# Designs tried in a protein design chat: VHH binders against LysM domain-containing GPI-anchored protein 2 (LYM2). Part 37

Target 1, 295 residues: LysM domain-containing GPI-anchored protein 2 (LYM2), of Arabidopsis thaliana (Mouse-ear cress) (o23006)
Amino acid sequence: QMTGNFNCSGSTSTCQSLVGYSSKNATTLRNIQTLFAVKNLRSILGANNLPLNTSRDQRVNPNQVVRVPIHCSCSNGTGVSNRDIEYTIKKDDILSFVATEIFGGLVTYEKISEVNKIPDPNKIEIGQKFWIPLPCSCDKLNGEDVVHYAHVVKLGSSLGEIAAQFGTDNTTLAQLNGIIGDSQLLADKPLDVPLKACSSSVRKDSLDAPLLLSNNSYVFTANNCVKCTCDALKNWTLSCQSSSEIKPSNWQTCPPFSQCDGALLNASCRQPRDCVYAGYSNQTIFTTASPACPD
Short names: E, the ipSAE of ESMFold2; O, the ipSAE of OpenDDE; V2, 0.75 times the mean of E and O plus 0.25 times the DockQ between their complexes.

## First folded at step 14 (VHH; framework vhh_7zox_3)

Design k4 (at its last look DockQ between E and O 0.03; V2 from the best seeds 0.00; counts 0 for: pae O 2.9 > 2, placed apart)
Fold by ESMFold2, look of step 14:
Structure k4 (fold): chain B 295 residues (1-295), chain A 120 residues (1-120)
Amino acid sequence: as target 1 above (295 residues)
Amino acid sequence: DVQLVESGGGLVQPGGSLRLSCVASGFTFSDYWMGWVRQAPGKGLEWVSDIYSGGSTDYADSVKGRFAISRDNAKNTLYLQMNRLKPEDTAVYYCAKASDEHYVSPYDYAGQGTQVTVSS
């Protein structure tokens, strides 16, 4: 059972979300990548602000938390990870062990049984594959975009400690999760933590919209042609630059990053404006002048 | 080299049906889960449906029970059967390929789209 329900009832029905994974045993980034069906390790590297050349076999210490990005889908007012995260039943597995020990308490065996329509959770067979419904949300908080982070509560934690750790407050955490205070926190269960997202100029018709990054993270978007970074010290503004660090995914070569009209950059405005990343389509990388003029 | 070519759109009355097709090339189609997204005039992209490599499916609440996604891996083709169409289903429908970059978005390539217009 989870402390929060991970409400997902707004107009956005799919998004990217984060979970905090840890294991009681030492593991590797490779094992975590495989467990969560992450196609490219760099997604985990970016979510944890690790260098691109970090080894897949780098050790993850017991109880060390690794942030894992997941695809989130909302249905019937709640969010769960999409169906590409599966677990194959191994010898002597029981669903409660899979939920608690393999997936670090991010999911319950009841939820696994429910979404897979398992008639009897005691009648599972080696080799069966089950969708693992990790908790997530795509909802805005007070009208603002946030990155929802599934935080597994450590025994003895308080809302105040969690709020301080993640840059939010007790009231917000309590209300978001439908609890009154610390007595309702469930150790070893997920709590919905709203991470502030950097503001961006990405158009809502872009393939990467909404582009939501939390502090101290980076991603490669626009078929690996653009690197975006979120840094609270840069006024919580998404910083995106063209990149050749990774070969393009779906394009032969990267399109030009700059398309702003020189006259638009000289328009009467109280502040100077820059040409910033605004998203992409399959033919081009969009840019726009920022900041917007006040009028 | 990646190409996604949608077809099968058109004009239909409310309550009508259409079947969309999407032919894929330039990647190993069976390795990727695929989806449909749509864009109404002046709006952003709206997720419609996904189909995974193993054949499981998922749908937006607004189309559940009316639309059916399917794929033929031997023909590198994705389909969307749309039944009981409503005027609010009017949009350009895009076939979309699962993203190689997990943290950004579910898709990293979409076709040019096919127009679906539901009107009397």
Scores: ipSAE 0.557, ipTM 0.802, lowest interface PAE 2.1, mean pLDDT 87
Fold by OpenDDE, look of step 14:
Structure k4 (fold): chain B 295 residues (1-295), chain A 120 residues (1-120)
Amino acid sequence: as target 1 above (295 residues)
Amino acid sequence: DVQLVESGGGLVQPGGSLRLSCVASGFTFSDYWMGWVRQAPGKGLEWVSDIYSGGSTDYADSVKGRFAISRDNAKNTLYLQMNRLKPEDTAVYYCAKASDEHYVSPYDYAGQGTQVTVSS
């Protein structure tokens, strides 16, 4: 396994993943959006729990980490970002610089060279476009859905510190990354960190399935008609509400939530369950009874 | 001031050929990769071809094998040889200068364009 590769067994061939991007120089959300080919700024805003009215030109400080959603594809046991993320070589660029400085160590020049079949990484030309294969994964962790986060390891860091920071444990990190301990932890390289996701009631046949959100994040789904949020303080349960904050796409108007089956709401609980978001189709927004019984 | 002046467009029958030229001034031509983009009626801007600083070339799938981009640095001129033209190639063609900026559009300047019409 090449350095920087994340394992992806293929249980889910495609998914949304996250990368932690930091620049040595000051930048803007706009620049980050462009660099990672993010279609909608709100995706970045949601991943970082920023208000929707946040300016594209908002300054991002040096070494400030911004979480960036990426589309992950698993192939042959490895996950990489899709081909939407590409970089055009500029004057005086060198491939190692692109990897370590422009993309903040999320990728290596060797990996860039490999996936682009670059014969000589030292012989690149101004204007050449290269696919940037960012590491990602769609694997479940011990049978549970998680959001994989590419964390660039800081010099002097330990597995314990990283685990504590992200709410996991040393053993999990070590196993996930195929390392035995701190002695094999490499600085300035991406580490696969599993982020706990909020429980979701989204149906498997929903157009937004699977819908996975990590703590302190939000996403717009169902053609922008539904806003979902994840908050650990709310018992790690995905909270999805109808929203008019963004103009709906593909629909002229947002349809109402379907009514929940009363039988389901009253089943196996002392009190009726809540009706919660369960996904959507081209015609309707689905609902279902919450898996948890109310107190 | 950067200037790009396209020429060579015109009316041609399907299967015909045209050669576009672009004369550049106001910058060190040889230091920049250059490209062609086109805009068909009612459509957005479409990338056609790039030629890099070292002379390597790249093409959109729609024109690959039919178009050839080249440059003469001594003349500060960019060329686009278009063969086996199709009605779908009808568009205004623009010569474009690449940007050196990391986080901006790949092109920072374009010419006035030259009309290419492919019709029987």
Scores: ipSAE 0.033, ipTM 0.455, lowest interface PAE 2.9, mean pLDDT 91
ESMFold2 (binder alone), look of step 14: mean pLDDT 83; pTM 0.846

Design k5 (at its last look DockQ between E and O 0.52; V2 from the best seeds 0.00; counts 0 for: pae E 2.9 > 2)
Fold by ESMFold2, look of step 14:
Structure k5 (fold): chain B 295 residues (1-295), chain A 120 residues (1-120)
Amino acid sequence: as target 1 above (295 residues)
Amino acid sequence: DVQLVESGGGLVQPGGSLRLSCVASGFTFSDYWMGWVRQAPGKGLEWVSDIYSGGSTDYADSVKGRFAISRDNAKNTLYLQMNRLKPEDTAVYYCAKGNDEHFVSPYDYAGQGTQVTVSS
């Protein structure tokens, strides 16, 4: 059943996940950035494949969906967003309005009340701050890494339509969400949608592991020294390259990529393997030979 | 530059305790959530605990009830009190800085680590 909680029982206990936010009223990227406690607008820009120079004051139309990356923690079989996503109660707010109108149906007022231990959700005061527990997951799907995306179901949707929209299938959506068909699909509730992730050679011991991007998105990793993109047209392979577009965040200067071993690039394939980004440490950007032979 | 310097690791018997410290510099410590991650030999990084800028905490199920994370913003220092240690807790423990850009990863910098070894 669509409980508003996503299953999160895998071996990875923290990750970044995605939510699809929309508002019935016009808003701006700045307001969305503030609402979800996103420190740098670039995270929203990358999740939506928008240019780096996009204004924070850019209008977001009513019902336009903006993808927002969130930090996810798995505990006791469910995933929720980190505690940095808080909402401060304003004049005339009630929790149901906050859940439905301000957070676009991504969370219920019951869940907000539960995690904040609110004795009476109708007795809230201006200035109170509440943690907003957005649904998320870090689980693999059938042994594969996916980007879990919280999609708020629109009235009249079917599993088939949602599956087609996001590049998955009806059976997968139903099983992931613990439902058997469209009759259990609830409008205005979040559905766990597994977005296909580009394949990556990032090492398990890298701070950005597992580096999971869905189609038509980009990120800056390795202290802003590496830009990675995911493009289904590039055989769903994560494309990462050095970048000087943004000042390094934790380094004085960007280190060069490590060199790939030429013998390994040429071994066992008719054409040389690509030398690809493999993660980073405090002083080094790693590379490795692509695991697949080129054609 | 950001620096995170861990200390307080060592050899301890099962059931014993250790207190790890991490001194931070090169950023506004109080603005960032901080965490501890650990790495057993030959394994990837395993999340241990987070503490948020507002002081709330989260723990991995494997350490809940045994470990306590805390921070002193005046000293730019993160702590991990580790009690009732088990051989399974043997690892290098890293202090980690919360990512100021929302990537598919929660941290963007970690220290060089401090070794914790739990053995009879």
Scores: ipSAE 0.449, ipTM 0.754, lowest interface PAE 2.9, mean pLDDT 88
Fold by OpenDDE, look of step 14:
Structure k5 (fold): chain B 295 residues (1-295), chain A 120 residues (1-120)
Amino acid sequence: as target 1 above (295 residues)
Amino acid sequence: DVQLVESGGGLVQPGGSLRLSCVASGFTFSDYWMGWVRQAPGKGLEWVSDIYSGGSTDYADSVKGRFAISRDNAKNTLYLQMNRLKPEDTAVYYCAKGNDEHFVSPYDYAGQGTQVTVSS
């Protein structure tokens, strides 16, 4: 297995994952959007819990980490970003530079060479387009859904520090990445970090199932009619609300949330349960009783 | 209104073949990722295959080498040729429209589905 590969068993073949991008030089959200072929800026904004009115031209400082959503595809035990992320070779570009500097160490030139079947990585030409295979995973962790985050390890970092930063533990990180400890932790390489996701009541048959969102992030679903947020302070429960912030896609108007079954709301709790988002179909937004009893 | 209508499902023996079709309407078919997802009993939606207008295709490992996705943009039709079917392929198969970015959940639309049952 090549360095930087994330394990993906294929239980879930495709998903959304995250990468942490940082540039040595100042940049903008626009540039990041372009580099990673993110069609909608709101995806980046949501991943970083930024307001929707954030400018594309907002400055990103050197070494500032921006979380970027990517589409993950699992194949042969490894997850990589889809083929939408391409880089066009510029004058004086070196493939290693593209990997380490342009993409902030999220990928290696060897991996780029491999997936693009480049015979000689030193013989690249201006104007050539290469698929950039960013590492990602869709695997569950110990049976639980997580959002995989590619964290580029800083020099001098330890598993313990990283684990503490992202709310996991050393053992989990080590196992997930197939390393035994800090001695095998490589600086300036991506590390697979599992981010805890908010609990969701989204149905298995929903068009957005599974809906996984990490802490301090938001996403639009149900054709932009629903905004979901994840906040650890709210008991790690996904909060989904009707939203008019974005124009609906594919629907002329946002349908109302379905009514919850009163019997379900009043069942087994001192106080009625909340009616929560449960996914959507072609024309219907589903609801269900929250799994937890209200305080 | 967006419509996706699947057909071609049925009961087949292991090793058999089926060809699914999906007719799309209500949107510019050629502008979107299209694909197939399936749902087996007790399981969630599973990605099977997708295709873009330019012909780029991708497959889940479980179906690689056995399934072939194709599209006819002139006919607004998506196809899934399924060969060497296995019992594990038993599921309701849905034709789905990708979102504005890619063929990944959340999907914009899906058809009513067609049942595929592989059993001896």
Scores: ipSAE 0.566, ipTM 0.822, lowest interface PAE 0.7, mean pLDDT 93
ESMFold2 (binder alone), look of step 14: mean pLDDT 83; pTM 0.848

Design k6 (from z5 with S99N V103I; at its last look DockQ between E and O 0.94; V2 from the best seeds 0.75)
Fold by OpenDDE, look of step 14:
Structure k6 (fold): chain B 295 residues (1-295), chain A 119 residues (1-119)
Amino acid sequence: as target 1 above (295 residues)
Amino acid sequence: DVQLVESGGGLVQPGGSLRLSCVASGFTFSDYWMGWVRQAPGKGLEWVSDIYSGGSTDYADSVKGRFAISRDNAKNTLYLQMNRLKPEDTAVYYCAKANDEHISPYDYAGQGTQVTVSS
């Protein structure tokens, strides 16, 4: 496995992933949005559990980490961000600087050169656009869905520290990244960190499947008609509610949630199960009985 | 309202070819990257191919070298040329519009067109 590459060999060839971006200099959410080609600021806000009314001009401090959602595609056993993330070369740019400073070490200039078939990394021109291949993965971890998070390793960090920070273990991190231990942990390089996701009842045929949210995050799905939140304190269960906070996309109006089958709600539990979000298609928002019995 | 209408599906023998089309309306077609996804019986949605606004393309490993995605922005039309078809390619194929939200690749898909590869 090449340094900085995340393994992606599972059954899912595309998914959503996260990267942890930090800048040595102060920046803004707007700048981050532009850099990573995020169409809507709320995507970044949701990933960081920030209020919707957060300003685009909100200051991001030096070395502050912002989680940025990316589209992930898997090819030949490796996951990379979609080709929608591009960087235009500016005056005095050096490809290594672009990789290490502009993109905060999430990618190497060698990888940029490789995927863009740049003959000479030192011979780049102003105005050239390059695809930025950020590392990501869509693989399940031990059969469970996780959100893959690219964490740039800080100098002096250990696997144990990182594992503790993100609620995993050393063995899992080592295995996921194909390293034996701390001796092979590289500073200023991205590490694949699996984040636990809230359980979801979204159907496999839904456009937002699988709907994976990590702890302390929210997303708008079903053309912005549904807001889903993930909170570990709520039994790691995805909470999805009808929302009018933002204008629907693709639809004139939000359709109502479909009715749950009463027979399913009353089956096998002392109390009726909850009716929960199950995805969407066309102009229909689907629901299903919660897999868990209410207390 | 957003509309995506697929066509070009059908029954074909292994090794055969089909060309799918998708006509888009209700949004600025040229501003979005588009994709094809497919669903085989009893399976979930599988990504097939994407074409970005700038014209760059991407393919699932299962279709690389056999399928070619293209677009005509003047006609608001997406294409998928499928060559050397295999029985495993049997599925309903959907044209899909890129999602402005980073929760899924797509937020809207057409009704789909059936592709059946059988001897």
Scores: ipSAE 0.730, ipTM 0.872, lowest interface PAE 0.7, mean pLDDT 93
Fold by ESMFold2, look of step 14:
Structure k6 (fold): chain B 295 residues (1-295), chain A 119 residues (1-119)
Amino acid sequence: as target 1 above (295 residues)
Amino acid sequence: DVQLVESGGGLVQPGGSLRLSCVASGFTFSDYWMGWVRQAPGKGLEWVSDIYSGGSTDYADSVKGRFAISRDNAKNTLYLQMNRLKPEDTAVYYCAKANDEHISPYDYAGQGTQVTVSS
């Protein structure tokens, strides 16, 4: 009941993934934040390249798509959102309505029923809390990092149109989702769309690794002490700078960037190198020389 | 400052068991889902397990059935019971706090505790 399986079979078993949410009814960023259990609105703002001062009460029009970052966990070769996204059953809810109308088709009632071990999906009670297993993936595509984006397909869409919209190609999209062509594209169901990620110098042992941003997005990482942006017009290279715009989240004060080794910066290369953000651990923000010297 | 202090690592033979503990401070422990990640020599961080504030749990395929995560909210303590240990479980194990920012699963980890599985 979705076009792709959202395969998640690589060595990375957790990551940040992205879903495209829309509703047939007008809503607000506040309601979307609550629905997806997003603790800080700025995570949604950054995923949509919205100003940091955007109001929680900003209107979201019917069918307007808002990108929502989610925590992804991989098990048995597939990815689903982790268990922090729950929905509390309200009066007159049925699981199919919750799946299609409340969650915008990002999930099926069968999947909700399966992961929650619901005996009868037609006999649910007000106040029951269910984990909402949104589709996601942490896999690389052809050895490259990508942001997997769950795109809910509009009726009448083609793979070519979706590929053009998201900067990929028809063959890649079909292969990723295990389909041959447009006839297998399921309207109102999620499709796994691989968004190109900016290249990053973040170390594999950093808590924000892999730090995957798609075009026209930003995040605050290193306990809000570093702002990173991704812009296709800057050669798809992640740009990270010290920031004091937001109070540190787990630290008393923001530590300084570590200093790059002078020998590393002065290595003989055919191009200049900069000392750039490389992740963080404990009370330290790491740096490295980038780009790597070609051999 | 947030602090996470892991303990309980050590050297153990294949098939053996260890119980890891992590004492948390500097935040409201019961409000956050918590996890364990590990780093084998020369590798990046690998997810092991999560436990949510309501007590539900999730595990990486490589440890499912062998490891059990638990928490004691009254003691601000996270646990990992590790059974039937294999040499490939050798790593530094880190206790990790859920990220408020949805940019990665965790935004803080402790100093780690070494687990070595060898004869």
Scores: ipSAE 0.652, ipTM 0.844, lowest interface PAE 1.6, mean pLDDT 88
ESMFold2 (binder alone), look of step 14: mean pLDDT 82; pTM 0.836

Design k7 (from z5 with S99N H102W; at its last look DockQ between E and O 0.88; V2 from the best seeds 0.75)
Fold by OpenDDE, look of step 14:
Structure k7 (fold): chain B 295 residues (1-295), chain A 119 residues (1-119)
Amino acid sequence: as target 1 above (295 residues)
Amino acid sequence: DVQLVESGGGLVQPGGSLRLSCVASGFTFSDYWMGWVRQAPGKGLEWVSDIYSGGSTDYADSVKGRFAISRDNAKNTLYLQMNRLKPEDTAVYYCAKANDEWVSPYDYAGQGTQVTVSS
C-alpha cells in the first residue's frame, strides 16, 4: 500500500469527504475553490462554518488550514477524490512540487503518476492535465458513519495530540491508518481522521443519503431548499430547516415539508417527538419522527 | 425544469446485455458530470458509474469490466452499456445529475428504469 492511501472497503462506494488544505503562502478562498474544483464557494464555507456572505477574495493566511469538501470514490479498497479534480501543468512545474506545495502534501507525486499512468514523472509538459487523487474514505467506523478528514501531519505532532484535536483516540487513529504508533507517524503526509457526525434521519432512498455532517458545519440539501447544521452542543443531532437563503436548484420553488405522522410523533415518548428532515425526492421533501425522545 | 428520462431497461437472462439511455433537459448537460446509480429491493442507492465533463469515467468495483458509461453531449444523452449481466445487477437504475453543492454527489435523478436479471 502506497503511503497516503486511505482504506475504503465498506459498502458505500461513493461519499463526501474532507481534506485539510494549507498553503505555505498566503492565498484566497477563490484560489482554493479553483484548485480543488469546488463548484460553489458555499460548500467550502459550510465545511468551515463561515457565513454565506464571506468574500471569495478573503485572505487565507500561510499555514491556515481550510477544510475542503471532496467527492470520494472507492476502488480496490482505496478511496480517492473524483476525477473532476485536475491540475493543469504550468511553466516550470515539477510534479513533486505540485504534490507537496500546491496541494499541501495531501497527495504524492508517485500517486499522481500512478493514477495518470505517467511514464516519466520528470517529463511532464505545460498544459497537461492530471487527475489529483486526494485521499478519502467512505468506511464506517465501528458500524457508525463518520466523515473522513485528511489531516496533513505536522512535524513534531503525535497521535495523541491529533486525536485530542479532533475528538477521537489514539487507538482508533492507529487502526484506521494501519500504524502501530507515533514511530510510524509521518510528517507532511495525510492522516485519515474520522470526524463524528450528527445523527440523521434521512431515508436510504434519498439522494443525499447518508447525510453526514461533522461538528460546526452546515450544508444545503434538497436542491438548496433545506439547510442542515451540526452542533455537538445540540446532542449531536442534525438540525435541518427550510431555507430561502439561496436560490433553489432544479426546482422553481421549494416544496413544503411533508407533514409528519402524528401517530409516530406521539408514540413511545412522554412528550411528542420532533418532526425532522428525512430526505427528498424530485417532488417532495420528506419528514419523519425523530428517533430520540425529547428531554 | 430539470428532467432526466431513463429507458432501455427490461428482463434479461444472466450473461445478457442491456443498454440504458438517459435524455437530459433543463440544464446545460455538457457542463455536468453524470452518473448512474441503482437501487435493489430493500437496499439503498448504490453508485454504479460516473462520466465527467472531460470524458473520463469511473466505475464501481462490482461493475468494472462489464459496464461502460458514455455520453453524447450533442444529444444530451447518457448511456450505460451493461454486459455480462448478473442476478445481482437487478435493480432500478437511475440517471443522476452531479450536485454543485457539497452534500451528495447528485442532486437530481430520473424516475428510473427497471433492470431484471433472471433465468
Scores: ipSAE 0.861, ipTM 0.935, lowest interface PAE 0.5, mean pLDDT 94
Fold by ESMFold2, look of step 14:
Structure k7 (fold): chain B 295 residues (1-295), chain A 119 residues (1-119)
Amino acid sequence: as target 1 above (295 residues)
Amino acid sequence: DVQLVESGGGLVQPGGSLRLSCVASGFTFSDYWMGWVRQAPGKGLEWVSDIYSGGSTDYADSVKGRFAISRDNAKNTLYLQMNRLKPEDTAVYYCAKANDEWVSPYDYAGQGTQVTVSS
């Protein structure tokens, strides 16, 4: 936490990550979508478990937190958002204002200046475009995939309160962020919070592997042909089903799900199993029987 | 439907160079950032490089300084110049199209081109 950078030194070098955004002024989901270069509003809707028909102009109240999914790249031990997140300098902008007020404290002006190689931070011009390097990570936690969430710490917070809020524990938060306790917890700075991900049967060779969703979120995957939801109340198991709610993105029509025939009827496996989403290829959608039969 | 067709792979000595090409169709190429991923025998997919619509680039640590990604939007073509190749670079290289959804970075990848670095 103390550097504002998230550790990202594992074998996975790109991933989806989340940031918690808030503004002191009222705004809209459309403005947040534009600020973070989110191509499709439903990515924000899904990250916040909002109905698919939510208006892009829905008001976001002052200090209301909206979770924003970002693409993360890891290099030299640190994770930052992809270069598609840019900010165009407006009249009277100062980099520190951009960092703290416009981006909600998720990034520092020093980091913006560093990655953009700004020769003189006092001589920025209206219309200049700067890459905004939001903190993120793709690292596993104790061998498990997690959704790394950049939480901007409010003054007076404790690790215990943050851990309870996000379903983790003090030791995990402290170790992940390189701090020993509340005395090192910095207000108005991002803290790396590892959100538990629903378990998934997605194959390693699927374009959406590993498919990582935190509690109370949904995504459309397999070219919008499959909707997946993560619900802690369903034993932290990803629930995916075919969908025609959204026009397919790379196909003219959605491929049918493969049948799980035979796999559900294995005589040595007496417990009930379901035919669940297992990923996709360019041509087809895969399914598999789950849970796996015991050894 | 979207199509991504890679070419330019082959057998090369350590220290050599190759240039990969990927011809795209079925979508507005200039609207999407593009990437290269690779798969070594028996391994999972490993990210190599991205190039954004505005031309900025990013690289995995293992290839920085050796590989250069580029694009020609008029020809709907993505390139990867690979220099100072090492045996560790042996893999099938896939061209990949950015996802409009944030569930994964890519939502379509080509069939790949084999690169083999050996004496």
Scores: ipSAE 0.554, ipTM 0.794, lowest interface PAE 1.9, mean pLDDT 88
ESMFold2 (binder alone), look of step 14: mean pLDDT 83; pTM 0.840

